# Designs tried in a protein design chat: VHH binders against RNA polymerase II C-terminal domain phosphatase-like 3 (CPL3). Part 16

Target 1, 181 residues: RNA polymerase II C-terminal domain phosphatase-like 3 (CPL3), of Arabidopsis thaliana (Mouse-ear cress) (q8ll04r923to1103)
Amino acid sequence: FASQKLSLVLDIDHTLLNSAKFNEVESRHEEILRKKEEQDREKPYRHLFRFLHMGMWTKLRPGIWNFLEKASKLYELHLYTMGNKLYATEMAKLLDPKGVLFNGRVISKGDDGDPLDGDERVPKSKDLEGVMGMESSVVIIDDSVRVWPQHKMNLIAVERYLYFPCSRRQFGLLGPSLLEL
Short names: E, the ipSAE of ESMFold2; O, the ipSAE of OpenDDE; V2, 0.75 times the mean of E and O plus 0.25 times the DockQ between their complexes.

## First folded at step 11 (VHH; framework vhh_vobarilizumab_d1)

Design V2 (from U5 with S100N; at its last look DockQ between E and O 0.04; V2 from the best seeds 0.00; counts 0 for: pae O 11.1 > 2, placed apart)
Fold by OpenDDE, look of step 11:
Structure V2 (fold): chain B 181 residues (1-181), chain A 120 residues (1-120)
Amino acid sequence: as target 1 above (181 residues)
Amino acid sequence: EVQLVESGGGLVQPGGSLRLSCAASGFTFSDYWMAWYRQAPGKGRELVAGIYSGGSTVYADSVKGRFTISRDNAKNTLYLQMNSLRPEDTAVYYCARVENSYGEGFTDYWGQGTLVTVSS
């Protein structure tokens, strides 16, 4: 009996990766990012991306490739974002370039045209609508607990991944960003 | 050198159909995620459709049910069948390759684009 894999629902922003619009990045950091991105291209697995067509930088959380590989063996993977469909699509293909991990299991809730997840300061809620399977068989990984009011028992809260200064500011955090370190 | 050359663009009436082609060269076409993007006058470039190396497809909501992306790996060619065309589909359409090779990272290569004009 092929053991039915549990479903793993993965948040994108501040969970698996951190994105920043070009206009949210200071000029002094732009050059640093470009250099880092260039260096990153020499690595076996890249983590820093510049998306010209989306006007944004994206930094993947360290260890993401290993995590996804291991998780895919145990779980049916789903992506969940409050961003728009285009953003979700781009992130999905970034995280799954061969199309073998998610296979179209991408949920996007944003319809407001913002390519990034909405302001987390505005209460938004997520649900498991569109996720196949019993709720009891679903595990959720997300940096935000408040967005899952009906599924708290399924939720594994993780520390936010904030790479860009603008993201730190968004959450009221002081000190240097990971970009600056 | 990676090359993407679009063709098939032109003037079409609303409700008409058009088929775009993208000839790829300089890389193993079958190993890559490919996509069609478009840029309308005064607007940003947006994803229209994508196709994974394995054949799975994604579509923008605006074209879902009307457009079909496909690929012929033997011919190194990407296609976009566009049906029920609307004036709002008017744009320059670009073929793009999404880099899948580990070590090179994520990069997009773009064609020069082909103009699609939908007008009565």
Scores: ipSAE 0.007, ipTM 0.259, lowest interface PAE 11.1, mean pLDDT 87
Fold by ESMFold2, look of step 11:
Structure V2 (fold): chain B 181 residues (1-181), chain A 120 residues (1-120)
Amino acid sequence: as target 1 above (181 residues)
Amino acid sequence: EVQLVESGGGLVQPGGSLRLSCAASGFTFSDYWMAWYRQAPGKGRELVAGIYSGGSTVYADSVKGRFTISRDNAKNTLYLQMNSLRPEDTAVYYCARVENSYGEGFTDYWGQGTLVTVSS
């Protein structure tokens, strides 16, 4: 009866949600976003957030709330982000407002780097050493295969979630974003 | 050229106070989240306090009530007021810029650090 559930490691950006800073959003789109956010606030399951204190917009992938509820029954959930602790903390609160899904199982890598080297780089790959201890006991969901060089057999790759126009430009993609459709 | 230059470190007795400053240049300071991290000898780097572009603050549990982070956007300066210092606060303290563009929130620039030593 004390057997451990399998772990599910969930990437945040472009997997569960898409974020954009206020200055990355054109004024014509900002007007549309504000109207959508007003409509969204009246729903029991919100998907669009305007965070004044962080200076950014965040849009959750459709279906996320149902997915998290169901996944939490089958797996021990972990969040994984290449973002830093400040970002990770806010996104974890957003995805788990009651604090019952992740229970502090939040991994942030954006605080890494060599402070004595004036030219810092964020780590380019993800791994689970020190987090899980056993790679065969985990499932990973991420939009990017190449960032998991040692765990590709455990990876379920998903389509990038690109809601904001600036996010499509970040990946060099042509055509309209989901906000523009 | 982004630069973050810390100052204000030094030797202080337990129970004393220090005020750290970080002079920032080469970017629009008010657009970024900023943070203080520290690294004790032989340990990993840890977040001490953060301040968002909109002014809200976050603190590590070990420093709540004793440390205060603040920013002066007109002077491009980040501050950390440290009161009631303890020997376990001994560390190199780093000013950090936090980038959260394009769905990748990460610390992308670090200062060279300022040493704080709390000892009798």
Scores: ipSAE 0.097, ipTM 0.572, lowest interface PAE 6.0, mean pLDDT 82
ESMFold2 (binder alone), look of step 11: mean pLDDT 85; pTM 0.851

Design V3 (from U5 with F106W; at its last look DockQ between E and O 0.39; V2 from the best seeds 0.00; counts 0 for: pae O 9.6 > 2)
Fold by OpenDDE, look of step 11:
Structure V3 (fold): chain B 181 residues (1-181), chain A 120 residues (1-120)
Amino acid sequence: as target 1 above (181 residues)
Amino acid sequence: EVQLVESGGGLVQPGGSLRLSCAASGFTFSDYWMAWYRQAPGKGRELVAGIYSGGSTVYADSVKGRFTISRDNAKNTLYLQMNSLRPEDTAVYYCARVESSYGEGWTDYWGQGTLVTVSS
């Protein structure tokens, strides 16, 4: 019996990685980031990226490569984000440079509609629509529990990964960012 | 002031082709990723295609292989080549400047739209 792999649904933002727009990064941090990124290019596994074509920095969570490697042996991996499809596509390529982990299993909820047509006051939620398999066979890893109102039992909540100062501010956190440490 | 002006819409038969253009002004066009959206009657607005400043592209599944998004940074113009058009492609097509949303949104500026009607 070919052991049917369980499905693992992975959030992107603040879960697997943290991104910041160029304009969200202060000048003093820009130089630090550039130096760190330059150093990172010399490492066998990179974690810090400067994407000119997207106008943003992306920092991968420490241990991400080991995690994905191990997880891929046990699970069918899916990416799930509330971000736009462009962003999701690029992050998928980043996390899966060989195209063997996700194989197009990327969900971006921004594709469901135009924010201008919806009630901006209504919190966005995630669901397992588009994820193949029984719900009982799905594990979800996400930093945000509130976005999974119908799938809390499938959810493993993880600590938010916030590398950039702007991301810390977004969540009302004080003190230095990981970038500053 | 940021302006996006769509053109090229019209009536076309099924299987036909149409090319949309979007003239951008009021910002450094080459620095931004851009996108085409569409809104069919009675439906919500949806992403059709997007293109990063660096040229990477993404398409809705429904238009993959039929539509091509491109840009001419020298002309500050976004294009959407639409081939093998179907009745279900009937919609108002909007040009948009895409803002990195990280779950918050899609765009910060929209054009007025151009109507594409696919009908026999």
Scores: ipSAE 0.006, ipTM 0.245, lowest interface PAE 9.6, mean pLDDT 88
Fold by ESMFold2, look of step 11:
Structure V3 (fold): chain B 181 residues (1-181), chain A 120 residues (1-120)
Amino acid sequence: as target 1 above (181 residues)
Amino acid sequence: EVQLVESGGGLVQPGGSLRLSCAASGFTFSDYWMAWYRQAPGKGRELVAGIYSGGSTVYADSVKGRFTISRDNAKNTLYLQMNSLRPEDTAVYYCARVESSYGEGWTDYWGQGTLVTVSS
């Protein structure tokens, strides 16, 4: 029996972090990223990662380590993503290197497409059925309001975290990304 | 057009082996994570094994030590070597492309599937 805490459901991408594949990053930006990553290694808590095995860069939102530490004392933490299992597993390991924050409370839905129907490859809505406890007893943090059509009273919407230029293009946004500033 | 075409399924006795292949076309194969999923009759689809673009692999607990995922980027082909097969491995096996470029990632293309039946 765990302590009776409220549940905190955390979206991953554009809420806690931003990722980009190597082939989505222009050469001029890769040089900047490699220098920033080398400098970031000197810090006690890292925010920028180059994952050779996954072929991608990942940038954590500023303040994430302090947030997770404090939130874990107040809430039972859950990760919830519409992403695939392979990605979700690696991001959970990144955010919880000691395995003490989430304890396997990771929900990934990105593998639910129907092999026989291309329409089943469109992202599905998120819901709380996969979260232990009552739906009215949870808080959700997510950058996307529209993905929670039946849980808007539980949702705290946050500004999308768009570090990489390709992520800004994905959302049709003009102007420089945070990397470019 | 993205295409994934599985082959190598069939009927095999318990303890036997099969090698599944997935021929990929219509995209830069080496840039993507790839996976095998399976769906048993009346069940949901489950991840069997995945392989990242950099070559690292992951496996479902039920197949660790018996199955080996691999890729040949020169031939645009994904493989699943299945050894020590059991009746519970009976399923349609699907080759899948895993798109992760937009952060949340999706298994966004599936093959037609190849049937593996394990029975005496």
Scores: ipSAE 0.239, ipTM 0.659, lowest interface PAE 4.5, mean pLDDT 83
ESMFold2 (binder alone), look of step 11: mean pLDDT 84; pTM 0.841

Design V4 (from U5 with E104Q; at its last look DockQ between E and O 0.03; V2 from the best seeds 0.00; counts 0 for: pae E 16.1 > 2, placed apart)
Fold by ESMFold2, look of step 11:
Structure V4 (fold): chain B 181 residues (1-181), chain A 120 residues (1-120)
Amino acid sequence: as target 1 above (181 residues)
Amino acid sequence: EVQLVESGGGLVQPGGSLRLSCAASGFTFSDYWMAWYRQAPGKGRELVAGIYSGGSTVYADSVKGRFTISRDNAKNTLYLQMNSLRPEDTAVYYCARVESSYGQGFTDYWGQGTLVTVSS
């Protein structure tokens, strides 16, 4: 009989995509983004989105559509974000418009057995212990090593995807972002 | 058949006000995101304001505090209240329906536009 698939846990922000709020984008860059988004609409698979409801731009990492297609054949795909459930759900719909890749396997801050006391002094990290469906061997892809204190041997660290200038500033980096190149 | 019909444009002095309306038909208005765009002579279309199906709003920086987008779901009508108008607000204003499937915002229908001229 067929063997069960390994699990692949994918971080969202700065791993698969980069998002920026409208108020964090300079007007000169917004003009460029609007032109790029109009051109991107002509492609069979989009990489640049403007979300009025969330007030943000989202840019997908190059090659992500091919990656997800291939990975879905080899792995059971999971998304894991430190973002809230609403954001995680919206990004899952963006990455999986037909609903065939993740099938509800989306882990977010609102899903992870949050502390009941609401005290934010407790350090926050990602952890697969106690998460349903993680009984098998797992591979993790994330841009941040420090958020995975418990699963270092399972982690493939990737270079942060920083498309927007504001995202580079968020990480204390100077110099041009990918949008500016 | 989706129809979007703008009205309320005209000539106004700087500092004046106008209220634009967009009568919508051919779809369940309350389920859709709606927006106003504008196109100045010789320029591309730009977002002015958007309103989500749940009622939250977004504005271009250039119009924040001066323009107010609203909707009346009972009348299938989108509005744009424009106050403190400036010559740079001169443009053809378009009503737009924004497709919201899977959380993506993509404009799929445009009105014919209504001209707003702000001139001394």
Scores: ipSAE 0.000, ipTM 0.121, lowest interface PAE 16.1, mean pLDDT 80
Fold by OpenDDE, look of step 11:
Structure V4 (fold): chain B 181 residues (1-181), chain A 120 residues (1-120)
Amino acid sequence: as target 1 above (181 residues)
Amino acid sequence: EVQLVESGGGLVQPGGSLRLSCAASGFTFSDYWMAWYRQAPGKGRELVAGIYSGGSTVYADSVKGRFTISRDNAKNTLYLQMNSLRPEDTAVYYCARVESSYGQGFTDYWGQGTLVTVSS
């Protein structure tokens, strides 16, 4: 019996990576980021990106490449984001530059709203709709437990990855950011 | 107040072309990603095309090579050039703003939509 791989559902934001708009970064931090990014370009595996087309910085969680490599051997990988497809598409490309890890298995909830509802910025709950396979064969990695009310048993909660100061402020956290350390 | 107003929809024969426009107001247009969505009768809303603030574009597979999204920041206007239209392109097309605050892209404002009907 060909052992079917379990499905691994991966949240993007604050789980695998952290992003910030250019205008959300202070001038003093921008200089630091530019220097760090320049240094990062010399490394075999990059973790810090300045996306001019998107107008944002993106920092990958440390160990992300090793994690994805190992996970891909054991699981069928899925990306899951509350953002829209524009965002998800670029993050998927970033996390899977060769296009072999996810193969289009990307769920973006930001596109599912009713246009008549107006503001789609309010986070909604996540579910496994669109993820193929038995529910019992799905593992979820996410920094936010509350968004998975129906799938708590499948969920491995991880610490939030907050690299940028604005992300720490978003969650009401005091003290220096990882960028500042 | 943020406003998005679509125009350019109508009836067109298969193989025909239409150009949709979206007039944006109430925000700094050039700072935002923008997108076109569509909803066909009995179907869910789907992304048709998107354009980032830097001008890069994304397309649904079903419209690649036929549709072109563009923007004129000086005019605060988003465009969708639709060529080689097919009956399956029949839908209400919506202009949308994408907010990327805190490093996430959320579609936060929608226009009222414009109907595109492709029929012989």
Scores: ipSAE 0.790, ipTM 0.894, lowest interface PAE 0.6, mean pLDDT 93
ESMFold2 (binder alone), look of step 11: mean pLDDT 85; pTM 0.851

Design V5 (from U5 with S56E; at its last look DockQ between E and O 0.04; V2 from the best seeds 0.00; counts 0 for: pae E 16.2 > 2, placed apart)
Fold by OpenDDE, look of step 11:
Structure V5 (fold): chain B 181 residues (1-181), chain A 120 residues (1-120)
Amino acid sequence: as target 1 above (181 residues)
Amino acid sequence: EVQLVESGGGLVQPGGSLRLSCAASGFTFSDYWMAWYRQAPGKGRELVAGIYSGGETVYADSVKGRFTISRDNAKNTLYLQMNSLRPEDTAVYYCARVESSYGEGFTDYWGQGTLVTVSS
């Protein structure tokens, strides 16, 4: 029997990585980030990126490369984001620079909907539409449980990865950010 | 108030060309990603092309090599040059602003759309 891989659906933002616009980063933190990014470029595996074309910083969750490598052996990997395809495209390239992990298996919910039906700025829920296979063979990793109302049994909830101060503020969290530590 | 106003749509024969424009106002145009979407009759909305604030571009596979998205920040205008048009390109084309606050990019404003009809 050819071993069929299970499907692993991975959320992007606050799960695998954390991003912040340049203008969302304070001047004092920008200098720190620039220094850290410079140091990171010297490492075999990078985790901090300054994307000039997107106007944002992106920090990958620690251990992401090892995780993706191991997961890819056991699962067919899928990316899933509430953002739009522009964001998803660049994050997919970042997470899969050789194009071998996801192979176009990227779902972006921000492209769905009817522009005439009102304010669709933020999709409210995720589903497994577009993910091939039986639902019973799907595992979901996401920091947000509420967005998966129909697939809670498939969901492994993980702690949010919040690297930037603005992301902590977004979720009403006090104290220093990982950037500041 | 944020406004996006598309123009340039119309009837064109297969193999023809059109240039769409989107006039943006009410926000700092140069700070935002922008995109063109389209919706054909009976189909869902799909991304046609996107352009980041830095000017880099993304295209749907179906339009690669035929369509070119560009922007003039001085004029607050987004463009879509469409060459070698096909009947399957028939759709309402929408200009969209993409908000990238707090990491994820999402479309937060849409134009009213302009109809492109490709027919012999």
Scores: ipSAE 0.795, ipTM 0.895, lowest interface PAE 0.6, mean pLDDT 93
Fold by ESMFold2, look of step 11:
Structure V5 (fold): chain B 181 residues (1-181), chain A 120 residues (1-120)
Amino acid sequence: as target 1 above (181 residues)
Amino acid sequence: EVQLVESGGGLVQPGGSLRLSCAASGFTFSDYWMAWYRQAPGKGRELVAGIYSGGETVYADSVKGRFTISRDNAKNTLYLQMNSLRPEDTAVYYCARVESSYGEGFTDYWGQGTLVTVSS
């Protein structure tokens, strides 16, 4: 509607950031990460985080802070993740430390379905079912096209962000990760 | 209509060998990247080995030098040669198709799995 902003739904993993668990990172790479995190911690707009409580490293995509600032002026921002509520909450705090971008518009799907009990597959599709009024007035940004079978007309696909070596291996990709470059 | 059917699992002694096979149908096998994953009881699935359409390979550190992934595009078959097996290799092994379209690289189909048990 011309009287309100369109909604922008942002996928988190591999779209805005890349996370890796501590046990997925080799010791030699962890040494590099610790040094990079120390340098990054002194900057006003951080891009590399160590979450001891969650046992993971998180690296933000370059340009994310400028992107979020500009996008918030044009769109009503929503975060979407297939992660659980704890993960979604922590990533929302990371991306919006002042709490002014998303205002609680965070969609987490990791807690909504059954566990993988009797189901040997990880859920592979995303939708906005049950989110009132979203389907006709929304733009979606995600690194994965095929996971949005119901919303292809509204999807802008972006290159997958793969900072950690383990994330490249997860997708079967060869060559150095961005951490290694 | 995509089908991935694993075979070759079984009981084997530590230090032994097994060769897993995955018969693929319902798609152009040579166009896709393929992988083996495994899931031990009480753990999540982990990548064991992957192979690109062009034959380049990747391995989990825990299996390097012991396992070899390969593919036969003429027979639409993915293989995993497992040597020097250890009790820690006990798991259900899954054949997986990796979508390799530009901008996407994710596993979109899984086989039913084949059990590998390494025990004395």
Scores: ipSAE 0.000, ipTM 0.131, lowest interface PAE 16.2, mean pLDDT 78
ESMFold2 (binder alone), look of step 11: mean pLDDT 84; pTM 0.846

Design V6 (from U5 with S101R; at its last look DockQ between E and O 0.05; V2 from the best seeds 0.00; counts 0 for: pae E 17.1 > 2, placed apart)
Fold by OpenDDE, look of step 11:
Structure V6 (fold): chain B 181 residues (1-181), chain A 120 residues (1-120)
Amino acid sequence: as target 1 above (181 residues)
Amino acid sequence: EVQLVESGGGLVQPGGSLRLSCAASGFTFSDYWMAWYRQAPGKGRELVAGIYSGGSTVYADSVKGRFTISRDNAKNTLYLQMNSLRPEDTAVYYCARVESRYGEGFTDYWGQGTLVTVSS
C-alpha cells in the first residue's frame, strides 16, 4: 500500500515570512534593506525581496528553504492565508519558484465573504475546508492558535516571525526588530 | 468616502465581448491593488483577475487568455476586457480594492456589482 502522505498546512504571514509595505518602512531602514537585499541577491538562496510590483518588502524566515525541502518529502504541502488570492498567489510563487511544492494547494480566506459587507466580514477563523484527507492526517503550522478553533489538536504553534519594525508594532512589541539587529 | 462603481455589464451572446469599468474615488487609486470578482447564481464569490499597484496581473485559470484586467490611474478607473464569453461567465461582477496592510493583502472595499449575462 503506497503510504499516503500526511498533509501539512502552512500559514504564510508571520509564519513562513514577514512582509511590509514600502510606506510602512522608515527611510533609515529602507537604506539598510536595500543594502541587505543587494547582498542577498548574490547568495544561492535568497531570503529578502523587494517587490516593486506589489509595493512591499518580503523577508523569508531563516531556514525556510531547508524546511520546505524536508517537509515536502514527508508531507503534501498546503499554503493557508487569511489574505486574499492576490497575496497568496505571489507568496506561493516566491516559496515555490519551480511550482513543485504546492501545485495549486493554496487556500486564501480573504476571498470569502459577502461583497456587500466590505471588510466587515473578514474571516476570523480558519478551517480545513478544501484540504483533502482525514482530519487526523493533517498537521497545521501557524503562529496564531486562535484562528483554528476547530483544529487545535492538529496545530503546531510556532513563534511569530517578525522581521520588520512595523510588524513588531502591530503586535505591541517593544525593542529592536530583526531588521535592526 | 471610498467608492467603487461598476458599469458595462449586460446581456451578450456566447463568443461576444464586454468591457467592464470601475470608477474609484475617495482614495489614492494608484497606491492600491485592485481586483475583479464574480459570483454566479448559487456559487460562491471567486477572484477573476487582479492587478497590483505596479501593474502586474493575475488571472483565474478559467479566464486566462480571454479576460484582461487593466487600470488607468489618471482616470481612477479599473477595467475588465472580457472576450470569448461563455455561459459559465454569467455572474455579478464586483470591483474590489485590495489593501496590503502589513504586507498581507485583503479586500476591504467592494462595488455594488454589475450583472453579466451570457446567453444565446
Scores: ipSAE 0.661, ipTM 0.836, lowest interface PAE 0.8, mean pLDDT 92
Fold by ESMFold2, look of step 11:
Structure V6 (fold): chain B 181 residues (1-181), chain A 120 residues (1-120)
Amino acid sequence: as target 1 above (181 residues)
Amino acid sequence: EVQLVESGGGLVQPGGSLRLSCAASGFTFSDYWMAWYRQAPGKGRELVAGIYSGGSTVYADSVKGRFTISRDNAKNTLYLQMNSLRPEDTAVYYCARVESRYGEGFTDYWGQGTLVTVSS
């Protein structure tokens, strides 16, 4: 009767890809990125993109295309991000150009955040309350373990994907980023 | 190149009004959260008001009911209407762009500031 797959919730940033705003990238790195993007266009599956309308570079984690293909056969795929709806929508289109992987199962939380109040130090957390298709057994893949206080048994933690130098600085990490290697 | 240019500051008596403007360029204005901060002499910079890309607003308790933040996405301009001004509102007011890529929000660009002086 039931042909439904189990649900797999995939965090976007630092899990499937890494993004950097144009103003966060030094001119010398931007030149390198332009050359790498030209070379990437020659590949059957692209991993490096320049989004002029959003003012950002996006680098996909190696192996992502094979992973998504295989995962889609086993799970109903859901994207989850603390980013805003525009960002989430554009990244979903990038990851699913044919529109057959996620089918609108994209969750964004960015518009509900309060970035402008310095009086509140409440840790940000993620949950699936009220999200359709998430009432029971789900698998979550995310680079940030402590942001899922209610779903610890369902979480598979992965190493953060930090391609851009600015992303390493965001997490206070020393040494070169993957772009610099 | 991102630019934020404030204007509309000046000298006003207590109880008076001013309207601040911030002309933005070098980015897609409608995609970003925007804010006004202020800094009085010898004090740290504090949030006055913010406006999200979707139009929702937040205010510091000290200005609620007196100040109104707004944006005109067609003109790439952020506004702060300041009514019932008090001497404690005297400060340099800064326009700020707030990045929301990760939903955490943080200010990544500041204007040069415009001085507001409230004195009798």
Scores: ipSAE 0.000, ipTM 0.098, lowest interface PAE 17.1, mean pLDDT 78
ESMFold2 (binder alone), look of step 11: mean pLDDT 85; pTM 0.854

